VH-VL binders against Rho GTPase-activating protein gacT (gacT). Designs and how they scored, part 40

Target 1, 189 residues: Rho GTPase-activating protein gacT (gacT), of Dictyostelium discoideum (Social amoeba) (q54nl0r163to351)
Amino acid sequence: VPLTQVPCRAGSNVPIIIEKLIDHIERTSLNSEGLFRIPGVDLTINQYIKLFDNGEDVDVSPIEPYTAAGLLKRFFRDLPVFVPQSINKRVVSLFIDEEGKKKPVDMEILSNLRVLVHQLPTVHFEVMQELTNLLGKLMSRSDQNKMTISNIAICLVPTLNCVPAIVTYSIQMHDFFYNEVFPQHHLYY
Key: E = the ipSAE of ESMFold2; O = the ipSAE of OpenDDE; V2 = 0.75 times the mean of E and O plus 0.25 times the DockQ between their complexes.

## First folded at step 17 (VH-VL; framework fv_masavibart)

Design sm1 (from sl7 with heavy chain Y107W; at its last look DockQ between E and O 0.81; V2 from the best seeds 0.82)
Fold by ESMFold2, look of step 17:
Structure sm1 (fold): chain C 189 residues (1-189), chain A 121 residues (1-121), chain B 110 residues (1-110)
Amino acid sequence: as target 1 above (189 residues)
Amino acid sequence: QVQLVESGGGVVQPGRSLRLSCAASGFTFSSYSMYWVRQAPGKGLEWVAYISWDGSDKYYADSVKGRFTISRDNSKNTLYLQMNSLRTEDTAVYYCARVDEYEIGYWFDLWGQGTLVTVSS
Amino acid sequence: QSALTQPASVSGSPGQSITISCTGTSSDVGSYNYVSWYQQHPGKAPKLMIYDVSDRPSGVSNRFSGSKSGNTASLTISGLQSEDEADYYCSSYTEDYTYVFGGGTKLTVL
């Protein structure tokens, strides 16, 4: 099912399943070693998916950390599109020159990346904002959970089927991407 | 000129050790995660070992765990594979290949020409 | 290490089109849009031809195109030329957080 068709609470653009899972993970699981890398229990994941699909008021509190993370990843994996391929292509073009060489990253590239992230549909943008906020908190505890930015890039980012820079820079520079007012010159581009 | 160049291959008896090197030039080596990928004679490609761009994460194929060690020296733009307790089934051409999973994506856009390791009695 | 399923060989005449299939599972090709294709001439290193299912790197001819449907990815080469004769490997990211390669397909230009 398209992300825009997943049920939300009144006044929210974030799907209920995502809100519940992110809140649960944030409150209970951020110190778990290998979160998002160590698999959860597939049978339990499948059962909860059915409950959410049926529109039931799902209690996520009994879900153990690895299964909660696995359920969140399965949600993104099963989406037909989280980041439109047109956005992905434009992001790659920011980092690769006409000769196919990777450019040194500077603030012009990062500002243009921010513009592209803000061109996501509203639900997609707010889900990305919430997800990358959670992942920033996870990374800040990497001395306990071992989930460095490199681990996140290999075990979670691929599930989103997007260019990694969209997620990795959203995690590392979250305020720049989601909390700062855009400079006027970016509105002209 | 963007290039990866492997060296250190040769003929060795089972149980012996070899150290492969992969020299990078023409690009920022420390921005890329690296793989060793091998190809047995007449066979397909098989990934062997992975090291992240900063060296913080290392992973190995089950067939080489405990025998092979991947490492890198970003100040020398060099990737290494220490191969201990070599077996005849390790006979292959060994390639180094780069990936940028931080910014770009999940494909190998540059490969070395490979170095042949032959393990025979 | 599992492998994606490719035909062992395929052949075509100069100027024609051929398609090489690459079949995986929902744990790789089916779930990830990180399918890539590599061309390898004898004694040479693999060369990236297609990434992200259907994208071409700079310098790769538009005669090469990629697609996928379900668990099967495809490489199509149009306007076959003698220099296209090579081995072709597909690759996909997997739920094990690494790559799987296809077994390879030998393309013969008749």
Scores: ipSAE 0.727, ipTM 0.871, lowest interface PAE 1.0, mean pLDDT 89
Fold by OpenDDE, look of step 17:
Structure sm1 (fold): chain C 189 residues (1-189), chain A 121 residues (1-121), chain B 110 residues (1-110)
Amino acid sequence: as target 1 above (189 residues)
Amino acid sequence: QVQLVESGGGVVQPGRSLRLSCAASGFTFSSYSMYWVRQAPGKGLEWVAYISWDGSDKYYADSVKGRFTISRDNSKNTLYLQMNSLRTEDTAVYYCARVDEYEIGYWFDLWGQGTLVTVSS
Amino acid sequence: QSALTQPASVSGSPGQSITISCTGTSSDVGSYNYVSWYQQHPGKAPKLMIYDVSDRPSGVSNRFSGSKSGNTASLTISGLQSEDEADYYCSSYTEDYTYVFGGGTKLTVL
């Protein structure tokens, strides 16, 4: 089911399942070592997926940390498209020069990346914002949970099936990507 | 010039140890995840080991788990593979390869020329 | 993890187009866009020819193209030339945070 067809509550563009799981994980699971790396209980994940698919009002409060994380990953994995390929291709082109060499990353490149992230469909953009906010909080506790940016990237970037830079910089520069006003001179057309 | 250069290969007896090195140059080594991939004579490519760009994460193929250890020194732009308890089936050309898992994507865009490891009695 | 399935060999005449298939599962090729193809000449290291299913690195001939449908990725080489004779390997990221390679395909230019 496309992301835009997943049920949302009134006044929100973020699917209910995402809101519930992000809230639950944020409140209960941020200190869990290897969150998103250690697999949850597949049977439980499948059961909850079925409930959400049926449009039921699901209580996620009983879900243990790794299963909750697994359920969130499963949701994204099952999406037909989270980041459009057109955006993925354009993002790659920001980091590679005409000779195919990696460019030194500067604020111009990152500003252009920000523009591309903001070109995501509204629901996709808001979901990315919420997800990377959660992952930033997770990363901030890496001394305990061992979820460094590299560990998070390994686990979540493939799940989202997108260019890594979209996720890694959204996490590490979250305020810049989602809370700051666009400077006109940094826009990429 | 962007390149990877493997070294440390040679002929050893079963049960012995060998340490491979991979020297990186021409690029920011610490920005790339590194992999060891091996190829037995006349055979295909086999994934061996992985280490993240910051060294915080490691994975191994089942065939080498518990015997091989991957590591890196980003200050020296060098990747290592400690191979213990070597077996005849470990005989292969060992390649180091980079993946830009931080920014670009999940594929091997640069390979070394490989170093031959021969395990024989 | 088991290797991706490739034909052991393919052949073509100069100027022809050939296609090499790479069949995986829903846990690798079917789930991710991280499918890549590598060319290997005898005694040489693998060279990246295609990444992200269909993108081509700078310096790689536009005769090489890639695609994917379901659990099967394909490498097409058009205008076959003698220098294309080599082994070709596909690869994909997997759900186990690793990479898997195909068994390899030997391309012979007749």
Scores: ipSAE 0.915, ipTM 0.949, lowest interface PAE 0.4, mean pLDDT 95
ESMFold2 (binder alone), look of step 17: mean pLDDT 90; pTM 0.917

Design sm2 (from sl7 with heavy chain I104L; at its last look DockQ between E and O 0.86; V2 from the best seeds 0.84)
Fold by OpenDDE, look of step 17:
Structure sm2 (fold): chain C 189 residues (1-189), chain A 121 residues (1-121), chain B 110 residues (1-110)
Amino acid sequence: as target 1 above (189 residues)
Amino acid sequence: QVQLVESGGGVVQPGRSLRLSCAASGFTFSSYSMYWVRQAPGKGLEWVAYISWDGSDKYYADSVKGRFTISRDNSKNTLYLQMNSLRTEDTAVYYCARVDEYELGYYFDLWGQGTLVTVSS
Amino acid sequence: QSALTQPASVSGSPGQSITISCTGTSSDVGSYNYVSWYQQHPGKAPKLMIYDVSDRPSGVSNRFSGSKSGNTASLTISGLQSEDEADYYCSSYTEDYTYVFGGGTKLTVL
């Protein structure tokens, strides 16, 4: 089911399942070592997927940390498209010069990346914002949970099936990507 | 020039140890995840070991787990593979390869020339 | 970890178009758009020819193209030339946070 067809609460563009799981993980699971890396219980994940698919009002409070994280990953994995290929290709183009060599990353490149992230469909953009916010919080506790940016990336980037830069910079420069106003001189087309 | 250069290969007896090195130049080494991939004579490519760009994460193929250790020194632009308890089936050309998992994607865009490891009694 | 399935060999005449298949599972090729193809000449290191299913690195001939359907990725070489004679390997990211290679395909130009 496309992301835009997943049920949302009134006044929110973020699917209910995402809101519930992000809230639950944020409150209960941020200190869990290897969160998103260590697999949860597949049987439980499958059961909750069925409940959500049936449109039921699901209580996620009893879900243990790794299963909750696994359920969130499963949700994204099962999406037909989270980041459009057109965006992925354009992002890659930001980092490569005319000779096909990787360019030194600067604020111009990152500003252009920000623009591309903001070109995601509204629901996709807001979900990315919430997800990367959660992952930033997770990363901030890496001393306890061992989820460094590299560990997070290896687990979540493939799950989203996108160019890594979209996720890694969204996490590490979250305020820049999602909370700052766009200066006109930083908009490149 | 962007390149990877493997070294440390040679002929060893079963049960012995060998340490391979991969020297990187021409690019920001610390921005890339690194892999060891080997190829037995006349055979295909086999993934061996992975280390993240910051060295915080490591993975191994089942065939080498517990015997091989991957590491890196970003200050020296060098990747290592410590191979212990070598077996005859470890005989192969060993390649180091980079992946820009931080920014660009999941593919091996640069390979070394390889170094031959021969395990024989 | 089982290898991706490739035909052992394919052949074609100069100027022809050939296709090499790479069949995986829902845990690799079927789940991710992280499929890549590598060319290897005898005694040489592999060279990246295609990445992300269908993207081509700079310097790689536009005669090389890639696609994917379901659990099967494909490499197509058009306008076959003698220099294309080599071994070709596909690769994919896996759910185990690693990569898997195909068994390789020997391409002979007749």
Scores: ipSAE 0.884, ipTM 0.934, lowest interface PAE 0.4, mean pLDDT 94
Fold by ESMFold2, look of step 17:
Structure sm2 (fold): chain C 189 residues (1-189), chain A 121 residues (1-121), chain B 110 residues (1-110)
Amino acid sequence: as target 1 above (189 residues)
Amino acid sequence: QVQLVESGGGVVQPGRSLRLSCAASGFTFSSYSMYWVRQAPGKGLEWVAYISWDGSDKYYADSVKGRFTISRDNSKNTLYLQMNSLRTEDTAVYYCARVDEYELGYYFDLWGQGTLVTVSS
Amino acid sequence: QSALTQPASVSGSPGQSITISCTGTSSDVGSYNYVSWYQQHPGKAPKLMIYDVSDRPSGVSNRFSGSKSGNTASLTISGLQSEDEADYYCSSYTEDYTYVFGGGTKLTVL
């Protein structure tokens, strides 16, 4: 199912399933070792997916940490597209020079990446904002949960089927990408 | 020029040790996760060991667990593979290869030329 | 089950097009757009030809193209040339957070 067709609360652009799972994970699971890396219980994940697909008001409070994280990953894995391919290709072009060599990252590249992130469709943008906000909180507790940025890049970012820079920099520079005011189409060197 | 160069291969008897090195030049080594990938004579590619770009995460193929240790020194732009308790089935060309899991994606865009390890009686 | 299935060999005449298949599962090729193809000439290191299913790095001829459908990825080489004679390996990211390689396909140019 396209992300724009997933049910949202009135006045919200964040799907109910994502909103509930992120809130639950944030309240109960951020200190769990290996969160998003250690698998949850597939039977339970499948049961909750059916409940959400039926439009039911689902209580997620009983879900244990690894199954809640697994359910969130499964949601993204099953999307037909999260980041449009046209945006992925343009992001790659920011990091590669005319000879095909990777450029050292600088603030010009990062500012252009931010512009491309803001060109995501509204629902996709707000979902990315909420997801990467959660992942930033997870990473800040990596001494307990062992989920460093490198671990997140290995086990969660691939589920999104996008160029990693879109997610990794959104996690590490969340305010720059989502809270600062900037001109979207008028950045120069 | 951007390159990876392996060294330390040779002929050894079973049960002995070797230490491979992979020297990186012309790029920011600390931005890349690294793999050792081997190829037995006339055979296909088999990954052996992985280390993340900051060294915080390491994985091994089942065939080498407990015998091989991957490490890196980002200040020296060098990747290492310590191979202990070598067996004849470890005979292969060993390649180092890079992945930029932070920025670009999940593919090996640069490989070294390889170093031959021969384990025989 | 951590190997992608490729034909052992394929052949074609100069100027023809050929396709090499790479079949995995929903846990790798089917779920991830991180499929890559490597060319290896005898005695040489592998070289990246295709990444992200269908993208070409700089310097790779547009005669090489990639696609996937379901659990099967494909490498197509058009306008075969003698220098295309090599071994070709596919690779995919997996839900076990590692990579899986195909067994390799020897391409012979007749």
Scores: ipSAE 0.776, ipTM 0.889, lowest interface PAE 0.7, mean pLDDT 90
ESMFold2 (binder alone), look of step 17: mean pLDDT 89; pTM 0.890

Design sm3 (from sl7 with light chain D55E; at its last look DockQ between E and O 0.82; V2 from the best seeds 0.78)
Fold by ESMFold2, look of step 17:
Structure sm3 (fold): chain C 189 residues (1-189), chain A 121 residues (1-121), chain B 110 residues (1-110)
Amino acid sequence: as target 1 above (189 residues)
Amino acid sequence: QVQLVESGGGVVQPGRSLRLSCAASGFTFSSYSMYWVRQAPGKGLEWVAYISWDGSDKYYADSVKGRFTISRDNSKNTLYLQMNSLRTEDTAVYYCARVDEYEIGYYFDLWGQGTLVTVSS
Amino acid sequence: QSALTQPASVSGSPGQSITISCTGTSSDVGSYNYVSWYQQHPGKAPKLMIYDVSERPSGVSNRFSGSKSGNTASLTISGLQSEDEADYYCSSYTEDYTYVFGGGTKLTVL
């Protein structure tokens, strides 16, 4: 199912399943060691997927941390596309020169990356914003949960099937990417 | 010149230890996570160990857990593999390879030429 | 450590096209667009030929192309040349948060 076809509440561009899972994880799970790395219970994940697919009003409050994280990852894994390939290719061009060598990162590259993130379709953009906000909170508690940016980059970012810079810089510099106003901001599209 | 150069391979008896080194030059070593990947004679490629770009995370293949230790010194642009309790099935060419999962993607764009480890009595 | 399945060998004549398959599961090739292909000549290190399923790094001939369908990735080499004779390995990211490789395919140019 395309992301734009997943049900949202009136006035929201974030799918109900995502909104519920992010809220649940934020309230209950940010101190769990290895969150997003340690697998949840597959049978339970499959059961909840079926409930959401049937359009049911699903209570996520009983879901234990690793299964809630696993369900969120399964949602992204099952998407046909989260970041359009045209955006992925343009992001690569920011970081790789004509000889195929990686450029040193500077604020010009990061500003251009920000512009490309803001060119995501509205639902995709808002889901990325909410997801990377959650992951920033997770990373800030890495003393407890052991989920450093490097752990997130190997265990969660790959499920999004996109160029990692889109996600890693959104986590590390969330304010710059989503809260700072600039001429090419998504609000102007 | 952008390159990775392995060293420290040799012939050793089972149960002994070896320490491999991988010297990086021509690029910002600290921006890349590193893998050791091995290739037994006449066989395919097998990942062995991983270390993140800042050294904060390390992971091992099941076949080497508890025996091998990966480490890095970013000030010396050097990757290491400490190989203890070596077995004959550890005989292989050992490659170091880089990946940038922070910015670029999940593929190895640069490999060393490898160093041969032979474990035999 | 499970390997991706590749044919042991393929062959073709100069100027022809050949395809090497790489079959995994929904836990690797099927779920991740992080499939790469490596060429290895005898006694040499692997060289990246394709990344992200279908992308070519700078300096790799456009005769090399990649694709996937379901759990199977494919490397296609058109206009075969003698220097294409080598071993070819596919690789994919996995649900175990690391990489698996295929068993390798020896390409012979007749």
Scores: ipSAE 0.790, ipTM 0.899, lowest interface PAE 0.7, mean pLDDT 91
Fold by OpenDDE, look of step 17:
Structure sm3 (fold): chain C 189 residues (1-189), chain A 121 residues (1-121), chain B 110 residues (1-110)
Amino acid sequence: as target 1 above (189 residues)
Amino acid sequence: QVQLVESGGGVVQPGRSLRLSCAASGFTFSSYSMYWVRQAPGKGLEWVAYISWDGSDKYYADSVKGRFTISRDNSKNTLYLQMNSLRTEDTAVYYCARVDEYEIGYYFDLWGQGTLVTVSS
Amino acid sequence: QSALTQPASVSGSPGQSITISCTGTSSDVGSYNYVSWYQQHPGKAPKLMIYDVSERPSGVSNRFSGSKSGNTASLTISGLQSEDEADYYCSSYTEDYTYVFGGGTKLTVL
């Protein structure tokens, strides 16, 4: 089921399942070592997926940390498209020159990446914002949970089927990507 | 020039140890995850080991788990593979390869020339 | 970790178009768009020809193209030339945070 067809609460563009799971994980699971890396209980994940698919009002409070994270990953994995391939291709082009060499990353490249992230469909953009905010909080506790940016990336980037830069910089430069005003002179179109 | 250069290969008896090195140049080594991939004579490519760009994560193929150790020194732009308890089936050309899993994508865009490891009694 | 399935060999005449298939599972090729193709000449290291299913690195001939349907990725080489004679390997990211290679395909130009 496309992301835009997943049920949302009134006044929100973020699917209910994502809001519930992100909130639950943020409150209960940020200190869990290897969160999103260590697999949860597949049977439980399947049961909750079925409940959400049936449009039921699901209580996620009983879900243990790794299963909750697994359920969130499963949701994204089952999406037909989260990041459009057109965006992925354009992101790659920011980092590679005409000779196929990687460019030194500067604020111009990152500003252009920011623009591309904002070109995501509205629901996709807002979901990315909330997800990467959660992952930023997770990363901030890496001394305890061992979820460094590299560990987070290898777990989540493949799940989202996107260019890594979209996720890694969204996490590490979250305020720049989602909370700051666009300087018009730095935008590429 | 962007390149990877493997070294440390040679002939060794079963049960012995060998340490391979991969020297990187021409690019920011610390920005890339690194892999060892091997190829037995006349056979296909086999994934061996992975280390993340910051060295915080490592993975191994089942065939080498517990025997091989991957590591890196970003200050020296060098990747290592410590091979212990070598077996005849470990005989192969060993390649190091880079992947930019932080920015660009999941593919091996740069390979070394390879170094031959022969395990024989 | 089982290898992706490729035909052992394919052949074609100069100027022809050939296709090499790479069949995986829902845990690799079917789940991710991280399929890549590598060309290897005898005694040489592999060279990246296609990444992300269908993207071509700079310097690679536009005669090489890639696609994917379901659990099967395909490499197509059009306008076959003698220099294309080589071994070709597909690769995919897996759910186990690793990579898997195909068994390889030997391409002969007749």
Scores: ipSAE 0.739, ipTM 0.892, lowest interface PAE 0.6, mean pLDDT 93
ESMFold2 (binder alone), look of step 17: mean pLDDT 89; pTM 0.901

Design sm4 (from sl7 with light chain S91N; at its last fold request DockQ between E and O 0.86; V2 from the best seeds 0.85)
Fold by OpenDDE, fold request of step 19:
Structure sm4 (fold): chain C 189 residues (1-189), chain A 121 residues (1-121), chain B 110 residues (1-110)
Amino acid sequence: as target 1 above (189 residues)
Amino acid sequence: QVQLVESGGGVVQPGRSLRLSCAASGFTFSSYSMYWVRQAPGKGLEWVAYISWDGSDKYYADSVKGRFTISRDNSKNTLYLQMNSLRTEDTAVYYCARVDEYEIGYYFDLWGQGTLVTVSS
Amino acid sequence: QSALTQPASVSGSPGQSITISCTGTSSDVGSYNYVSWYQQHPGKAPKLMIYDVSDRPSGVSNRFSGSKSGNTASLTISGLQSEDEADYYCNSYTEDYTYVFGGGTKLTVL
């Protein structure tokens, strides 16, 4: 089921399942070692997916950390498209020169990346914003949970089937990507 | 010139240790995750070990876990593989390869020439 | 960490088109678009030929193309040339947070 067809609450563009799981994980699971890496209980994950698919009002409060994280990952994995390939291709083109060599990353490149992230469909953009905000909070506790930016990347980027830069910079420069006004002195393409 | 150059291979007896090095040049080494991939004579490619761009994360194939240690020195643009308790089945050409998991994608876009490790009695 | 399945060998005449298959599972090829292909000549290091299923690095001939359907990725080489004779390996990211290679395919140009 496409992301845009997943039920949302009134006044929100973020699917209910995402809102509930992100809130639950943020409140209960951020200190869990290996969160999003250590697998949860597949049977439970499947059960909850069915509940959400049936449009039921699901209580996620009983879900233990790794299963909650697993459920969130499963949701994204099962999406036909989260980040459109057109965006992925354009993002890569920001970092590679005409000879196919990687360019030194500067604020111009990052500003253009920001523009591309904002070109995501509305629901996709808002979901990315909330997800990467959660992952930023997770990363901030890496001393305890061992979920460094690299560990988060190898766990979540493939799940989203996207270019790493979209996720890594969304996490590490979250305010710049989602909360700041576009600067006048930057060139956008 | 962008390149990786492996060294440290040789002939050793089972149970011995060997340390491989991979020297990077021509690119920002600290921006890339690094991998060791080996190839036994006449066989295919096998993933051996992974280290993240900043060295914070390491993972190993089950076949070498507990025996091999991957490390890197970004100030020296060098990747290492400490191989302990070597076995005959560890005989292979060992390649270092880079992956830009930070920004670009999940594929090996640069390989070294490889260094041969032979474990035999 | 089971290897992806490739045919042991394929052959073709100069100018022909050949295809090498790479069959995985829903935990690797079927789940991700992180499939890559590598060419290896005897005594040489692997060389990236295709990445992200169908993208081609700069400098790689447009005779090389990649595709994927279900759990099977494919490498197609058109206008076969003698220099294409080599071993070819597919690779995919996996749900175990590792990379898995195919067993390799020896391509002979007749």
Scores: ipSAE 0.926, ipTM 0.954, lowest interface PAE 0.4, mean pLDDT 95
Fold by ESMFold2, look of step 17:
Structure sm4 (fold): chain C 189 residues (1-189), chain A 121 residues (1-121), chain B 110 residues (1-110)
Amino acid sequence: as target 1 above (189 residues)
Amino acid sequence: QVQLVESGGGVVQPGRSLRLSCAASGFTFSSYSMYWVRQAPGKGLEWVAYISWDGSDKYYADSVKGRFTISRDNSKNTLYLQMNSLRTEDTAVYYCARVDEYEIGYYFDLWGQGTLVTVSS
Amino acid sequence: QSALTQPASVSGSPGQSITISCTGTSSDVGSYNYVSWYQQHPGKAPKLMIYDVSDRPSGVSNRFSGSKSGNTASLTISGLQSEDEADYYCNSYTEDYTYVFGGGTKLTVL
């Protein structure tokens, strides 16, 4: 199911399943060691996915941390597209020169990446904003949960099927990408 | 020149140890996660060990768990593989390869030439 | 260690097109768009030919193309040349947070 067709509450662009899972994880699970890395219970994940797909009013409060994280990962894995491939390819062009060598990262590259993130469709953008906000909170507790940016990049980011820079920089520079006002300009590829 | 160069291979008896090194040059080594990948003579590629760019995460193939240890020294731009309790099945060319999971993606864009390890009685 | 399934060998005449298949599962090729292909000539290190299913690094001929359908990825080489004679390996990210190679395919140019 395309992300734009997943049910939202009135006036919201964040799907109910994501909203409920992020809220639950934030309130109960951020100190769990290996969150998003340690697998949850697949049978339980499959059952909850079925309930959400059927439009059920699902109570997520009994879900244990690793299964809740696994359910959120499964949601993204099952999306047909989270980041359009046209955006992915333009992001790669920011970081790779014409000879195929990686450019040194600077604020020009990061500002252009920010522009591309803001070109995501509205629902996709708001979901990315909420997800990366949660992951920033997770990372800030890495002394307890052991989920450093490197662990997140290996265990969670691939589930999104996108160029990692879109997510990793959104996590580490969240205000720059989502809260600062900037002049929007187009990057032509 | 951007390159990876392995060293430390040789002929050893089963049960012995070897330490492989992989020297990086021409790029920011600390930005890349590293893999050791091996290839037995006439056979395919098999990943062996992984270490993240900052050294905080390590993974091993089941065939080498408990016997091999991957490490890195970012100040020396060097990757290591300590191979203990070697078996004849460990005979292979050992490659180091890089991946940038922070910015770029999930593929190996640079490989060393490899170093041969022969485990024979 | 698990391996993605590739044919042991394929062959073609100069100028023809050939396709090498790479079949995995929903836990790798089916769920992740992180399929890459590597060319290896005898005695040489592997060289990246395709990444992210279908993308080509700078300097790799446009005769090389990649695609994916379901759990199967494909590498296609058009306009086959003698220099293309090599072993070809596919690779995919897996849900175990590591990578898996295919068993390899020897391409012979007749």
Scores: ipSAE 0.804, ipTM 0.902, lowest interface PAE 0.7, mean pLDDT 91
ESMFold2 (binder alone), look of step 17: mean pLDDT 90; pTM 0.908
OpenDDE, look of step 17: ipSAE 0.914; ipTM 0.949
ESMFold2, look of step 18: ipSAE 0.773; ipTM 0.886
ESMFold2 (binder alone), look of step 18: mean pLDDT 90; pTM 0.908
OpenDDE, look of step 18: ipSAE 0.922; ipTM 0.949
ESMFold2, fold request of step 19: ipSAE 0.765, 0.760, 0.777; ipTM 0.890, 0.883, 0.892
ESMFold2 (binder alone), fold request of step 19: mean pLDDT 89, 90, 90; pTM 0.891, 0.914, 0.901
OpenDDE, fold request of step 19: ipSAE 0.925, 0.924; ipTM 0.954, 0.953

